VHH binders against o13800. Designs and how they scored, part 12

Target 1, 230 residues: o13800
Amino acid sequence: MNQVTQFSGNSANLMLYWILKSYYSRFDRIMWIDTLGTFNPAALPLPCLEKTMLVRSFDAQGLKDAVDELESNLKSSEDQAYALCIDSFSNPIGLLMAQGNISFAHAFMMTLGRKCRILTRKFRLAVYLSTSLVYIKQLHLSKPALGNSWPFCLDHSYILEDQQHNKCLVHCNQSRKDLLGCSQLFLLLKGSFTHEYLTIDFYNGTPVSVSSKLHVSPSLYHSSTLNSPS
Key: E = the ipSAE of ESMFold2; O = the ipSAE of OpenDDE; V2 = 0.75 times the mean of E and O plus 0.25 times the DockQ between their complexes.

## First folded at step 4 (VHH)

Design c2 (framework vhh_sonelokimab_d1)
Fold by ESMFold2-Fast, scan of step 4:
Structure c2 (fold): chain B 230 residues (1-230), chain A 123 residues (1-123)
Amino acid sequence: as target 1 above (230 residues)
Amino acid sequence: DVQLVESGGGLVQPGGSLRLSCAASGRTFSSYAVGWFRQAPGKEREFIGAISGSGGSTYYAVSEKGRFTISRDNSKNTLYLQMNSLRPEDTAVYYCAAKEYFTAVLYSDYDYWGQGTLVTVSS
């Protein structure tokens, strides 16, 4: 923990749910900042939900207020482990940029991102962000939103590319722990709990890095498992 | 400082909806973060949610599965709790609370409390 991790793409929010579902026992408190109004409590187990504070932020100022509230929580807590999930970080920043003051929006974004990073260094805090991908027509390439300076606020950055037949390719775009170049292909059935049957290893280096089970029906379950390193 | 008075409680059928109001009097309402708590018989007081002074962020205990919505009207010095899809286990005394500073979203951290309003979900 103690790191800022970004997931980018149409399915990026599924990674936040997967992390909480898999690791909620490691956190004493969870703050979920929902900037889209799309939080799905059915995606998380009840013990996880009981630790979770849902924050709905209506704009960039609201997002800052929520992060400031988290900071106050961390300062008044005695050695509690926190997770912060922001879904989506790029949405309120994009709305601020659309108002026409790009320099102000960029400064606001970088100040907030640096604050999140500083908080992970000072407290037992893990930060998970979802962001959109921006298609760059001239390069025929999708890249994470928020520009070239934004990655300096991140410890890890992963890109999720939707593939045909409900599959998702995961790329490791940036990592301070040498996870650069990591990519995995998973079967993800959007809008369902099939992400329970998929796990990923964010550590590049061995072929055994994915645990994947295909659920066809309750009476006809087949699995193929490649264990992820612990 | 601020004084808080809850209203809108009563008997409601399972699956029904109810909106609670909390009227604030005293100094500057918009300088306070305000929230809702409830206490069922024989249980500890539990946090439901809060809203920042600006109204820019709302905070919810997710165990209620998105059935409750908090809003405020600073021009009327009033806080609201919209409760949907009510269940018998939502039966409790509901309290309005306020705090002056964003010290933490801690359940015992509120400075001012109302007297409560009873909500009974039964048929």
Scores: ipSAE 0.397, ipTM 0.704, lowest interface PAE 2.2, mean pLDDT 73

Design c20 (framework vhh_sonelokimab_d1)
Fold by ESMFold2-Fast, scan of step 4:
Order: C-alpha cells, then sequence, then structure tokens
Structure c20 (fold): chain B 230 residues (1-230), chain A 122 residues (1-122)
C-alpha cells in the first residue's frame, strides 16, 4: 500500500493480474487503465472483478483524465483502500514521443508520475504500472523505458525476463524501504533484494505459482515440526 | 434545464441484442460525461458504463464489459448502449445520466432521464 510499483518486460502485465488475484481482498476498489485494449477479465476471480472499474484510454490525455477521475473518487470515498493498475504506462507516452513531442511528452510523463506518487502518500492507494524494456546494444542489457529521470517517481521497479517452460525471472531494479506501513506485498515477490531472482509459473497466461532461488540445505528438510510464536 | 430521453427499450428473448438511445436537449454533450445505469425491481441502482465528454475514455463495470458497449455521437447529441447476449438478469429500467464536471465515475450525476424498460424473457 502507499507505493508506486513498476514491472517492465514482455510479461510485465501478468504481474498486475497476479497481484490482484492474490491480494484483491485488501482493496475496496480497483481501477484498471487499459491503454492497449488487452484487458483479460478471465484472468481474475469474480469477487475481484466486482470491485474493478475498467477504463479504456489509448492516448496520454485519456490516461491523465482517468488518473484525475481516480483522484476525485479518492477524495469522495474517505478511507477506502484502492488499487490502480495501468497497463501499459509506457505506450501512450511512447506515442507522444513518436509524434515529435519529446519535451512535452517527458514533462507530461513526469507530471503524471509525480501525481500518482503524491496520491499514494495522501490516500490508501497502491499503484502498479507495466512498462516496456529498451535494449541497449553497447551494454548488451535491457532497461525499463521512459528515460533516466522516471525512476524518481517509483518506489519499486522490477524487471521480468521471459524464460522457457512458461517461466519468468523477476529481479529487483529499484526498491525503497517503507519503515511505516505495509510493504509485505514485496516479501511475497522476494525480488526486493538486489540480485535475487523470483521465478513465476504461468498457466494460460496467468501466474499460478511463485518461487525464489533461495536455497535451503537438505538437512533442513528433515525438521519434524515447524512452529512460531503467535 | 438539460433534458435526457431514453428510447429503444422493450421485450427481447434471452440471447438477443438491443440498442438503447439517449437523446439530449440543451447544451449538454460536449461538456458533460454521460453514462448508463439500471435498476431491477427491488434492487439498488447499478452503474453500467460512462464515456467522457470528449469520447476519449470509456468506463465499464467489468462484469458487463463483454456484453455491453457505450458510445456517443456528439453531432447528434446522442448516447448509445449496445447490449448483446441478454439474460433474464438484465431485466431492469435503464437510465441515462449526465454529469456536469465530465466526471464519469460514481460522482453525483446532475441530470437523469425517466428511464426505459428492458424485459428479457421468452
Amino acid sequence: as target 1 above (230 residues)
Amino acid sequence: DVQLVESGGGLVQPGGSLRLSCAASGRTFSSYAVGWFRQAPGKEREFIGAISGSGGSTYYAVSEKGRFTISRDNSKNTLYLQMNSLRPEDTAVYYCAAGRYSRPLYEDYDYWGQGTLVTVSS
């Protein structure tokens, strides 16, 4: 809660579905902003869909208008917990840049990102964004789109690398500690530590299980009883 | 003094389709978000969908998304609701509404039509 989280990669949108499928009970209302026309309601359980408002906005102005509408709803709802999912954040911004409006597109993007961040601090709001990756030939690596200043709008940033056998490696690119409040969502992701990997199994494009590369010695498998204090 | 008039309601068989129209009079359309709501007997009013004043964004209650489509024609001052694969559970009075501030989501709508009855049965 109270965070802006970005997932980047070809399967980044599937993380948004996984978060909602796993945690929809923590949210009173969900807004899904679909900029690609690809929202798949079959990927989410009915109780989650009953809380979800779908917004179709294919350009940057429509994206901004939808965020402004969310702000108005947050102000009128008082103390309700909200999730905002934007799939894809980078697409409308990329379209503005392609039109030759680079300075305007950058200013627009940063203003919108800052607004999302401010809303997470003022209200019970979690924001989840999907973005594309950009390949850097000279360094032989991929990084999230939207340029070097964009990460200042984010609390957490994860990169998703597609693997064989319907698997995806998730690793942390950026994380900020939340010393007051709930960051327990990131314990389940296990990608909040630098250079740690999280593997996600998919079925029909929906995440079904999550594991990490943390190794437990064979001797620990022989523990007869597991217990912890209340 | 904005007036909204719904039309196109009636009796339809399960699995059928129906298109509702909402005609606006006065200086409504270019400045207002407009939406569709329904109310079944003994139930609370339910939001279906809305479209922004410019038509640049559409908003849907997700459970209805695959069967219902909202559109507007600002040149005709008309809002449309296309309903497909109708079910008995869709039986309700359907209302169109206009919001002054171009705020389509769950803000108080300023103007309401009188409603048009849709009955889904054999």
Scores: ipSAE 0.481, ipTM 0.748, lowest interface PAE 1.9, mean pLDDT 74

Design c21 (framework vhh_sonelokimab_d1)
Fold by ESMFold2-Fast, scan of step 4:
Structure c21 (fold): chain B 230 residues (1-230), chain A 123 residues (1-123)
Amino acid sequence: as target 1 above (230 residues)
Amino acid sequence: DVQLVESGGGLVQPGGSLRLSCAASGRTFSSYAVGWFRQAPGKEREFIGAISGSGGSTYYAVSEKGRFTISRDNSKNTLYLQMNSLRPEDTAVYYCAAHRGTALFYPDEYDYWGQGTLVTVSS
C-alpha cells in the first residue's frame, strides 16, 4: 500500500471514498486534501472520519503547503500507517498552467509528485490521487491529465469509465509493462491475477463483477491495450 | 516566539453563532501554523482546525460537521474561528495554539498556547 496511485475520470473521486470506506482500518491517520470544496463526510463511516484530517486547498501553493505539513507530521521511527488522498490533483495544477507559465507549472507539478513518491518510500504512507481525463480529438483518445512526464511520479494509474446505475468500470493504464503493479488493486479487491477489469458499485463499496475483457469506449484506450496484460 | 490571547467567548443560545479571535504578538505570526482546540469538562483536548502560515491551506477535524470556519489576518496578527449552528455539546474552553511546524496528527505538540476563552451554549 506504500505507493502513489492515480485514478482518472469523472468518478475518480468516488474511488478515493470507496478505498477509504473499505480499508480505513489499515491506516492510523488519513489526510484528505480537497481542492474543489466537494468533500462529502456522509460518504465515509464515523471511525474513518475520526482518523481523517480535512485540508481545503484551492490553489497550487495551498496544495504544496498541505503536502509539506503532512511531511512534517510523518514519523519514520513509528509503526504508524498513513493515507493521503488528493481530490483533485489536476485541478489546481490546471489553474496554474492557465496562468500562462507552463514551464513553471510543470516544474511545480513534478516537484510535488516526486515529493509524494519519496514520502511513500520513506514512511508507511499510501497516496491516492484523483485526476481528470483529457480527450484528444486528432487521436480519438482520452488520456489522464498532466502530460507525458507525470506518470513517472506514479506507481499505479487507473482509468474509470462511468457505467449505468452508479457503477464504474476500472481499468489499468500502464505506462510501463508492469503487470504486477496493475494487479495490486485487483488482488486487494478480488484476490486474483486472472481478471483485467473490475466493475465497482460505489454505493455498496463492494466489487460487483470482474471481467478479463475491456468493455469501454474505443476513445478511452488504444486497441493494443484491450487484451489482458501480459 | 509568539504570545496568544483569545477573546470573544460567552453565553450563546443553541442554534446561535459566535466568532472567536486570537491576537498574536510578535513579527513571526505568518511563519506559524495556528489552530483552535477545545476542552469540555472531564474530556481530553480536542482539535478543531488549523490554518497554514500563508493562509493557503485550512485544516479541519471532520467531526465538527462543517459548522466551524478558520481564517487569519496576518496584517493584524489575528486568528479567527467562526462558529455556526452551536449546540450544547459545543460548550468548552476554546484555545488558540501555534506551531512553527505542523503537529496536525499530534495536536499535543503545538508550541505556544493561549489561556483559553469559555463558550457556553445553553438556553
Scores: ipSAE 0.415, ipTM 0.721, lowest interface PAE 1.9, mean pLDDT 75

Design c22 (framework vhh_sonelokimab_d1)
Fold by ESMFold2-Fast, scan of step 4:
Structure c22 (fold): chain B 230 residues (1-230), chain A 123 residues (1-123)
Amino acid sequence: as target 1 above (230 residues)
Amino acid sequence: DVQLVESGGGLVQPGGSLRLSCAASGRTFSSYAVGWFRQAPGKEREFIGAISGSGGSTYYAVSEKGRFTISRDNSKNTLYLQMNSLRPEDTAVYYCAARSGYTRLSYSDYDYWGQGTLVTVSS
């Protein structure tokens, strides 16, 4: 709600689909910016698709134009709850860096990220970004100051770690919520399976509550406690 | 000022394909965001797809993503809509529209309109 959330990793886009499938009823409109050409409508229920506008933007200018269009729609549709999903945020920025102007790519990225954050504060907008770990690592190495400043554009950041048997662990990397730190853990199914998930809430290392659309062994909640990779 | 003229409409079989064209005349076409809208009898005018002035972003109604593709050729001042796997419910008058600046999704935000081209999907 009114936040900028980033998911990073090879399967980061699974979280965007999971959020929309779980929470689409909270949004009046959804804009999905697809920078890879990989949007899969079969992953989302029909009522969610009926609210969704698909934007194909393969370069940085296209991504900026789409966000500017979103801003215009938000100003024209005051009182509507909007979700913005960008899959992948890192792809068009990486292309800018590959063109040899790292300073321009840095400034572009920060300007766009700051704009998204400002929009979430002014309007009923939630922003969900997917990024690659390789892209984040390159930015961190190229400009250490960039790695330190980028988190200020984010309210939440999660890392997705691929597991065996079509499973994916989701680890909290950053959270600005006062009530919940980085204590939520998500286990997702992927591959040929549809967006099934397991959410385990922890309190001081002990499972407190479980929410799941997946039927799993009871031992998974206790004997197989999943911890942060750090 | 820009004037728009649609072409390419007609009768097509269910499952068939059709390419619509929209020719623009007047000022620099690349300064305009352009889109396709359709209106079936007794229904409201609905958004189909749009493309930014540079061609860097394309916008689609999700229900049509796998069947429709929008493109533009600024050197020819032309907008295109490629329609595949057509269904009887795609029967409508198809309009192209243009506006200066950013792409919009509501027809009321567009300044320039063509007269429309009829697409009938029937056997």
Scores: ipSAE 0.396, ipTM 0.714, lowest interface PAE 2.5, mean pLDDT 73

Design c23 (framework vhh_sonelokimab_d1; at its last look DockQ between E and O 0.04; V2 from the best seeds 0.00; counts 0 for: pae O 11.6 > 2, placed apart)
Fold by OpenDDE, look of step 5:
Structure c23 (fold): chain B 230 residues (1-230), chain A 123 residues (1-123)
Amino acid sequence: as target 1 above (230 residues)
Amino acid sequence: DVQLVESGGGLVQPGGSLRLSCAASGRTFSSYAVGWFRQAPGKEREFIGAISGSGGSTYYAVSEKGRFTISRDNSKNTLYLQMNSLRPEDTAVYYCAAKTSYGYLFYDEYDYWGQGTLVTVSS
């Protein structure tokens, strides 16, 4: 294992790797949508990888197709637990925006986000979305590269990485301004799963509580060594 | 490259049992995760189950859990499928598949396939 490569190549998605490495045993199937082409299999144990379907989707259509495929699989295996990781959700969206397709980008994001939400309600599905950040010069802050409408599209939580490398869970009920200044953002769509660091409780298909640990080991940020919870 | 050859298929009565084998060529059998698929006439090929290279991990289709058991003997370069409580709807050509890539569920995730062995469940 090349530690330097792992660290440098996956710095923006370390949380996803950590989540999977820690909890892959709780999923029957994992879909990893790689929008950057930088998926690093060496960061995950073989049994996890064997459960993981890697999909490389570099545009919005590809992302949609991947989620549609997931939906199809979910329908055929309703009792199985699934995890969806998108690294990064913002890339296809950002691409559309950069092309000047702002309205379409927003519509796409809302539609796909809603679809993911619906799937998490209908099936045993956890969805983890990483995002890149956009620097706002006027504010000297960064925000998620998801446009202004994203926080209002889903009943979701955010795993926020602050400047001190602390992790905290933020509910979607918080103002969008609370997302500014983050060094890293991960979106968590609520699902019926229990994690050591995250707990999402469902009652009759409705999420009723979300809890998380506030601190993540600095080793996740300064080394490529990802450890499973003891 | 690896060649896979299935055997053990045949006619069996409902409620019966059958054990299929898949012989793999080469010296690196343990490097491959392997799985079983089946295809009935006029139907799509469907996943049954898979086992990791080391044999330490297994995965089954939900519909097949409890009736089918997958195992492997790396010293013999052989994959097995034990089928119990067979039903007429289990009639199909059964295929062995091997892969080095991720995922178990989808047939396109497997790189190598056998020619298949026919299993007929009929009274």
Scores: ipSAE 0.006, ipTM 0.267, lowest interface PAE 11.6, mean pLDDT 72
Fold by ESMFold2-Fast, scan of step 4:
Structure c23 (fold): chain B 230 residues (1-230), chain A 123 residues (1-123)
Amino acid sequence: as target 1 above (230 residues)
Amino acid sequence: DVQLVESGGGLVQPGGSLRLSCAASGRTFSSYAVGWFRQAPGKEREFIGAISGSGGSTYYAVSEKGRFTISRDNSKNTLYLQMNSLRPEDTAVYYCAAKTSYGYLFYDEYDYWGQGTLVTVSS
């Protein structure tokens, strides 16, 4: 809701599908920017697809043009609630960085991120981004791509770490102790407050259950299944 | 200014495919974003898809589940719409349109329009 939220990891894109499947009724229009050529319309219900504009942009300039198109749409439809999903934000930026001038690529990335953030403050816009993780050998940790300045463009940042048996551990990137940010994800996903992390079970590329490993007061705890068994 | 002429419409059976062309004449085709719209009898003109001047971004109405593909050839000043798995409800007059600014989804914001080409999908 009027915020920029990032999900990072190999399964991060599945969170974007899950949010739209669960909450498309809150939005009048949806723009999905597909930078990988992997958008799967079969993963979303028809009423959601009827609100959805698919944008295929495989390079950084295309991504910028799509965001500028969104800005134009927002200005002409200020009373409409929009969702923007970008899958993946890190891919075209990474390709731009690989082409040479890293300072140019970084400036491009930050300018685009700042624009998205400003648009969420000026219009009824929620932004959801997927990005990759980068493994740091010395720390035995994975961190989101795009460097140390990128998180300043985000309201919320969550990491999905793949687990065995099609499970993902979801936790806050900015701070595991930032329970307010984690609560925002839990409110969006489960209607719950006060979790430090979640475990999400996947089936056929779709989250089917969400659970918390940590103790939560009974009145604040919810767990729901997103799909009925086949 | 740009002038647009559509071609490639006609009668096709359900499940068939059809490729529409839009030929542009004018100074600089690559400076224009171009799109496809359609209008069925008794219905308002609806957006199908658009492509940026550079071709770096393509825009689609997703309810068609990937049946339509837009491309452009700036060297030939031509826009294409490839339509697959056609259904009777795809019967409409198909229009090509061009503009110099963002706002690709709104038909009343396009600067230049072709005359349209009729596509009939009938068994």
Scores: ipSAE 0.597, ipTM 0.799, lowest interface PAE 1.3, mean pLDDT 76
Fold by ESMFold2, look of step 5:
Structure c23 (fold): chain B 230 residues (1-230), chain A 123 residues (1-123)
Amino acid sequence: as target 1 above (230 residues)
Amino acid sequence: DVQLVESGGGLVQPGGSLRLSCAASGRTFSSYAVGWFRQAPGKEREFIGAISGSGGSTYYAVSEKGRFTISRDNSKNTLYLQMNSLRPEDTAVYYCAAKTSYGYLFYDEYDYWGQGTLVTVSS
């Protein structure tokens, strides 16, 4: 807990649901920021939903407002444990970039990311967010969106690649060494850093099993920060 | 500093839909976070949802599973609550409320309250 964790890929939001299904009893309050309009309450147990505030934010200002609301709640209830889920973080940033002021959009993104990281250090807060992947033809690999500076706001980053037959391959893209004591967050993933890949089976959009295989892919096998251009 | 008037309540059959209105006067409601609550007789007041003062986000207690939608019409200074798939358990007095401070949108620490509009869901 007390970390910023990113899941990237088309199935990334399913990991957010899985984390909450697995860990909601550890949180007193949950804020789910839905920037896509795709929140599915049937994916979560009723006890989890009862402590969840759904926020529908379809632009960058709405995302900022939701984080400001969370900060106010944290300051008034410092003994309570919170989870923040953002599905997706990349969508409102991408929309802001499409308006033509890319430097403003990048500054906005970094300000929010740094704020989330600071809040996880000051309060009992875990942040889970989803982002898009960008395909890099020259490298034949997909990397998380949002460019080269964004990973500085993250403690952990995982890439999900969809497979045939409702399977998803999960790779650890980034994990900070000084946070090794948080390895319990990865128990459901059955993996550690870049040496192990996990396969997640889905049924009707719901994760139903996790298995672990040793699988080497030169494009995805590393133990360091993402080095691709954006 | 702001007056709130709810309307649109009434009798509706189970499975039906109803739209409630909250008209704000005195100032534009864009200066306030505005929320919807309800209270059945003998029960605690229940938060339904809110819209932020900046207007960029709507907030919901998810126990209603998406049956309710909050929206606004800036030209009319009016907030709406659209309720679909109504059930007898939705019978209550529905209140609109407003506040100026961040935090506690989920809580009932709002500064200004309307008088309420009764919704009855019965065959």
Scores: ipSAE 0.250, ipTM 0.664, lowest interface PAE 3.6, mean pLDDT 75
ESMFold2 (binder alone), look of step 5: mean pLDDT 79; pTM 0.814

Design c24 (framework vhh_sonelokimab_d1; at its last look DockQ between E and O 0.02; V2 from the best seeds 0.00; counts 0 for: pae O 13.1 > 2, placed apart)
Fold by OpenDDE, look of step 5:
Structure c24 (fold): chain B 230 residues (1-230), chain A 122 residues (1-122)
Amino acid sequence: as target 1 above (230 residues)
Amino acid sequence: DVQLVESGGGLVQPGGSLRLSCAASGRTFSSYAVGWFRQAPGKEREFIGAISGSGGSTYYAVSEKGRFTISRDNSKNTLYLQMNSLRPEDTAVYYCAATRSGALWYEDYDYWGQGTLVTVSS
């Protein structure tokens, strides 16, 4: 695939690549779930790729299976730090919606999201989710391609990218209106490690540090200061 | 902008097979997830299936699983829909659509073809 073509569309997840390029050394293993088939290995350094497992998963079942596989790996290697990148979470959901299974799509989001969250608490795992946006022509606005319920499903932080590639950090409890008009939505589920917690701190939409902590308060998932520089 | 043009539609007998093609313009075809839809007279547009940009993953509507096969050739900028065991109920205008968003709800697709008519009749 041509690098230019991969990064020219809305399907390109620049944020995920940026995160990994910046902090891949903090992880022992990385799972990248490519739902669109647009993964660009050239966008990542070789040492990152060497510890990255690429999984192509286009539908909901495939995504579930991939996460289950990750869980199995986490159980077998509890001390290893993992990163899970899903580019993009909206694809399998979109498929379900296109099929007319709206309720199932919602259930799927909740279930899989919850699983990811649980895994971040049980293992040394960080989860990064990309969500595509849908352009509404009539309104000249973009919205997340996840339906209306997604913001309420998970404890997560948002990084919003506008059309000019300006980034801002949004707390999960903020209004969903903040998600409109963006070019890309990035969801961060901070990882909690059993003995050493790894977290990425963001300031004004930019990651500033990857730190290890002895413990993470559950309240951090809902704190507006979650992504403050450490 | 991507232009999509469907072809291959026509009249076919029940039990027959038909292969539709969708030709895409441009050089960025592989960056799009592409899907097939159909709309029968008086009915809503129905999702058939979709395929990832690389072609490595496919998804089908439950009702069409096993009977329809979607594939793509990125070197030719072409999407295919192989339809087997066709039934009168399959009579519809068939559309190809492309999306960069990854959302595959029909209203979320960025580009649509004009459609090709498939008529299944004795």
Scores: ipSAE 0.000, ipTM 0.243, lowest interface PAE 13.1, mean pLDDT 72
Fold by ESMFold2-Fast, scan of step 4:
Structure c24 (fold): chain B 230 residues (1-230), chain A 122 residues (1-122)
Amino acid sequence: as target 1 above (230 residues)
Amino acid sequence: DVQLVESGGGLVQPGGSLRLSCAASGRTFSSYAVGWFRQAPGKEREFIGAISGSGGSTYYAVSEKGRFTISRDNSKNTLYLQMNSLRPEDTAVYYCAATRSGALWYEDYDYWGQGTLVTVSS
């Protein structure tokens, strides 16, 4: 709770569903901002859906409007616990970059990220972002000094690496509240403090189990993840 | 200082569709977020969905399973609710409402229409 958490990778959005499925009882209100039109209500239980406001954001201004709406609600009901899920955070930013508006896209990303961070410190709010590794890496490469400031907006950052046989390996990239690596992810999901890696099993695109044991299945691709630095 | 008038309600058979309209009088309609609510006899008023002033974001109560779509046309000062696959349980008075406060979730709306009745029956 009171954290900004980013999940990056092709399956990053599925972590948002898993968190809500597992922890919706801890939140009074949930805002899901859908920038891709891919929200799947069948992935969440009915009591969770009854707390959930689905926001379809057509552009960067729409995304900003939705976060501003959340801020107004937080100010009106300071004693309520909120979750904000943004799927995908990088999509509106990537569209601006693809159109040649790289400086504006970077400024937009940083402004929105800083606002989310401030809101988690002032109110009972947890923020969960799904991002594309391609656009995040591109922002770091095109504006290194400004791109390097994005991690400041995050409390936790996890990279999801797709594996064979409907498995996904989760790597902890950043944790500001726990010097023991990814124990905060385990605290949120299982209450484990010892493992740095999780294995997620998928069934028809839906996470069905999360394991704290290290996954040892072979990878079919070369990834510039934390576990493939060479 | 906006007046809202709903229209398009009526009797429809189960499985049918209706489009409700909400006409606003006022110069600054685009500065308001506007939404739809319904109230069945003996029930609490229920939020259906809303749309931001810019039209850049639409907000939905997910429990409606995507059967309803909200849109606006600021050039016509009009808000719409498209309702599909209607069921007897959708029978209610439908209200449109407008707010500048940004409290789209909590019925903290400043202006309300008088309502239009939708009856879903065979």
Scores: ipSAE 0.600, ipTM 0.804, lowest interface PAE 1.1, mean pLDDT 74
Fold by ESMFold2, look of step 5:
Structure c24 (fold): chain B 230 residues (1-230), chain A 122 residues (1-122)
Amino acid sequence: as target 1 above (230 residues)
Amino acid sequence: DVQLVESGGGLVQPGGSLRLSCAASGRTFSSYAVGWFRQAPGKEREFIGAISGSGGSTYYAVSEKGRFTISRDNSKNTLYLQMNSLRPEDTAVYYCAATRSGALWYEDYDYWGQGTLVTVSS
């Protein structure tokens, strides 16, 4: 809550759905900005959908328009809790960069990211966004998209690492709080993330010291829990 | 000031399609977000969706499941609502509305059309 959180990787949209499935009762209004045209309403419970506004924005101007409209709604409804999900943030920025004016695209990105962060300070707003990974040839590594300045707009950043046996490790690579190095293990079951134990409170942006036991049939899962240090 | 006039309403059979138009007058039409609402007999006015002034973002209540599409043509000062797979429950008066800002969960749009009736019946 009151934070900007990024998820990077091929399964990042599944984290956004998991966030909303887990926490929709904590929000009065949800805005989902779909920059890819891939929003799947079947992934969310009906009570969550009833408070969700779907926004289709396929370029940088559309993304800015949507955030400006959210700001207007926040100003007129300060007593309500909002969630903003953007899937994906990196796609419209990448398209803008591809048009050849990198300086303009960078300024646009930073202005928008700073606005999101300011809004989370001023209003009851949580921002969750997805980005792609970019392969850096000189380093032989994949890193979150959008370059070295973008992380200044984020409170937390997570990289999703798909693993064998239908597992996905969500690893915190940046935190303005005490989450750096923490991880959450998810299992992919029927197209959705599930877990045996929650190790990160993604709503508050804090480690979890308690565990939630999930009794799982061994024939359906071959998993182990990964507890992040707190 | 902006004036809005809806057209395209009428009687349509279940499963059919209908396109509503909203003609706007005013030099600054592109500076307004414009949306569609409907009101069935005995029910509250319901937000369908809206489109930003630039046309860069469209906003939808999720319950429509993609049956409705909103678009605008700023060169013609016109807003459109394409409705497909119509059902009797879609019977309502459909309104277009325009606002300067703050529109999506906030029903107090600045300018409203008079409405056009859509009836879906065998």
Scores: ipSAE 0.541, ipTM 0.799, lowest interface PAE 1.4, mean pLDDT 84
ESMFold2 (binder alone), look of step 5: mean pLDDT 80; pTM 0.820

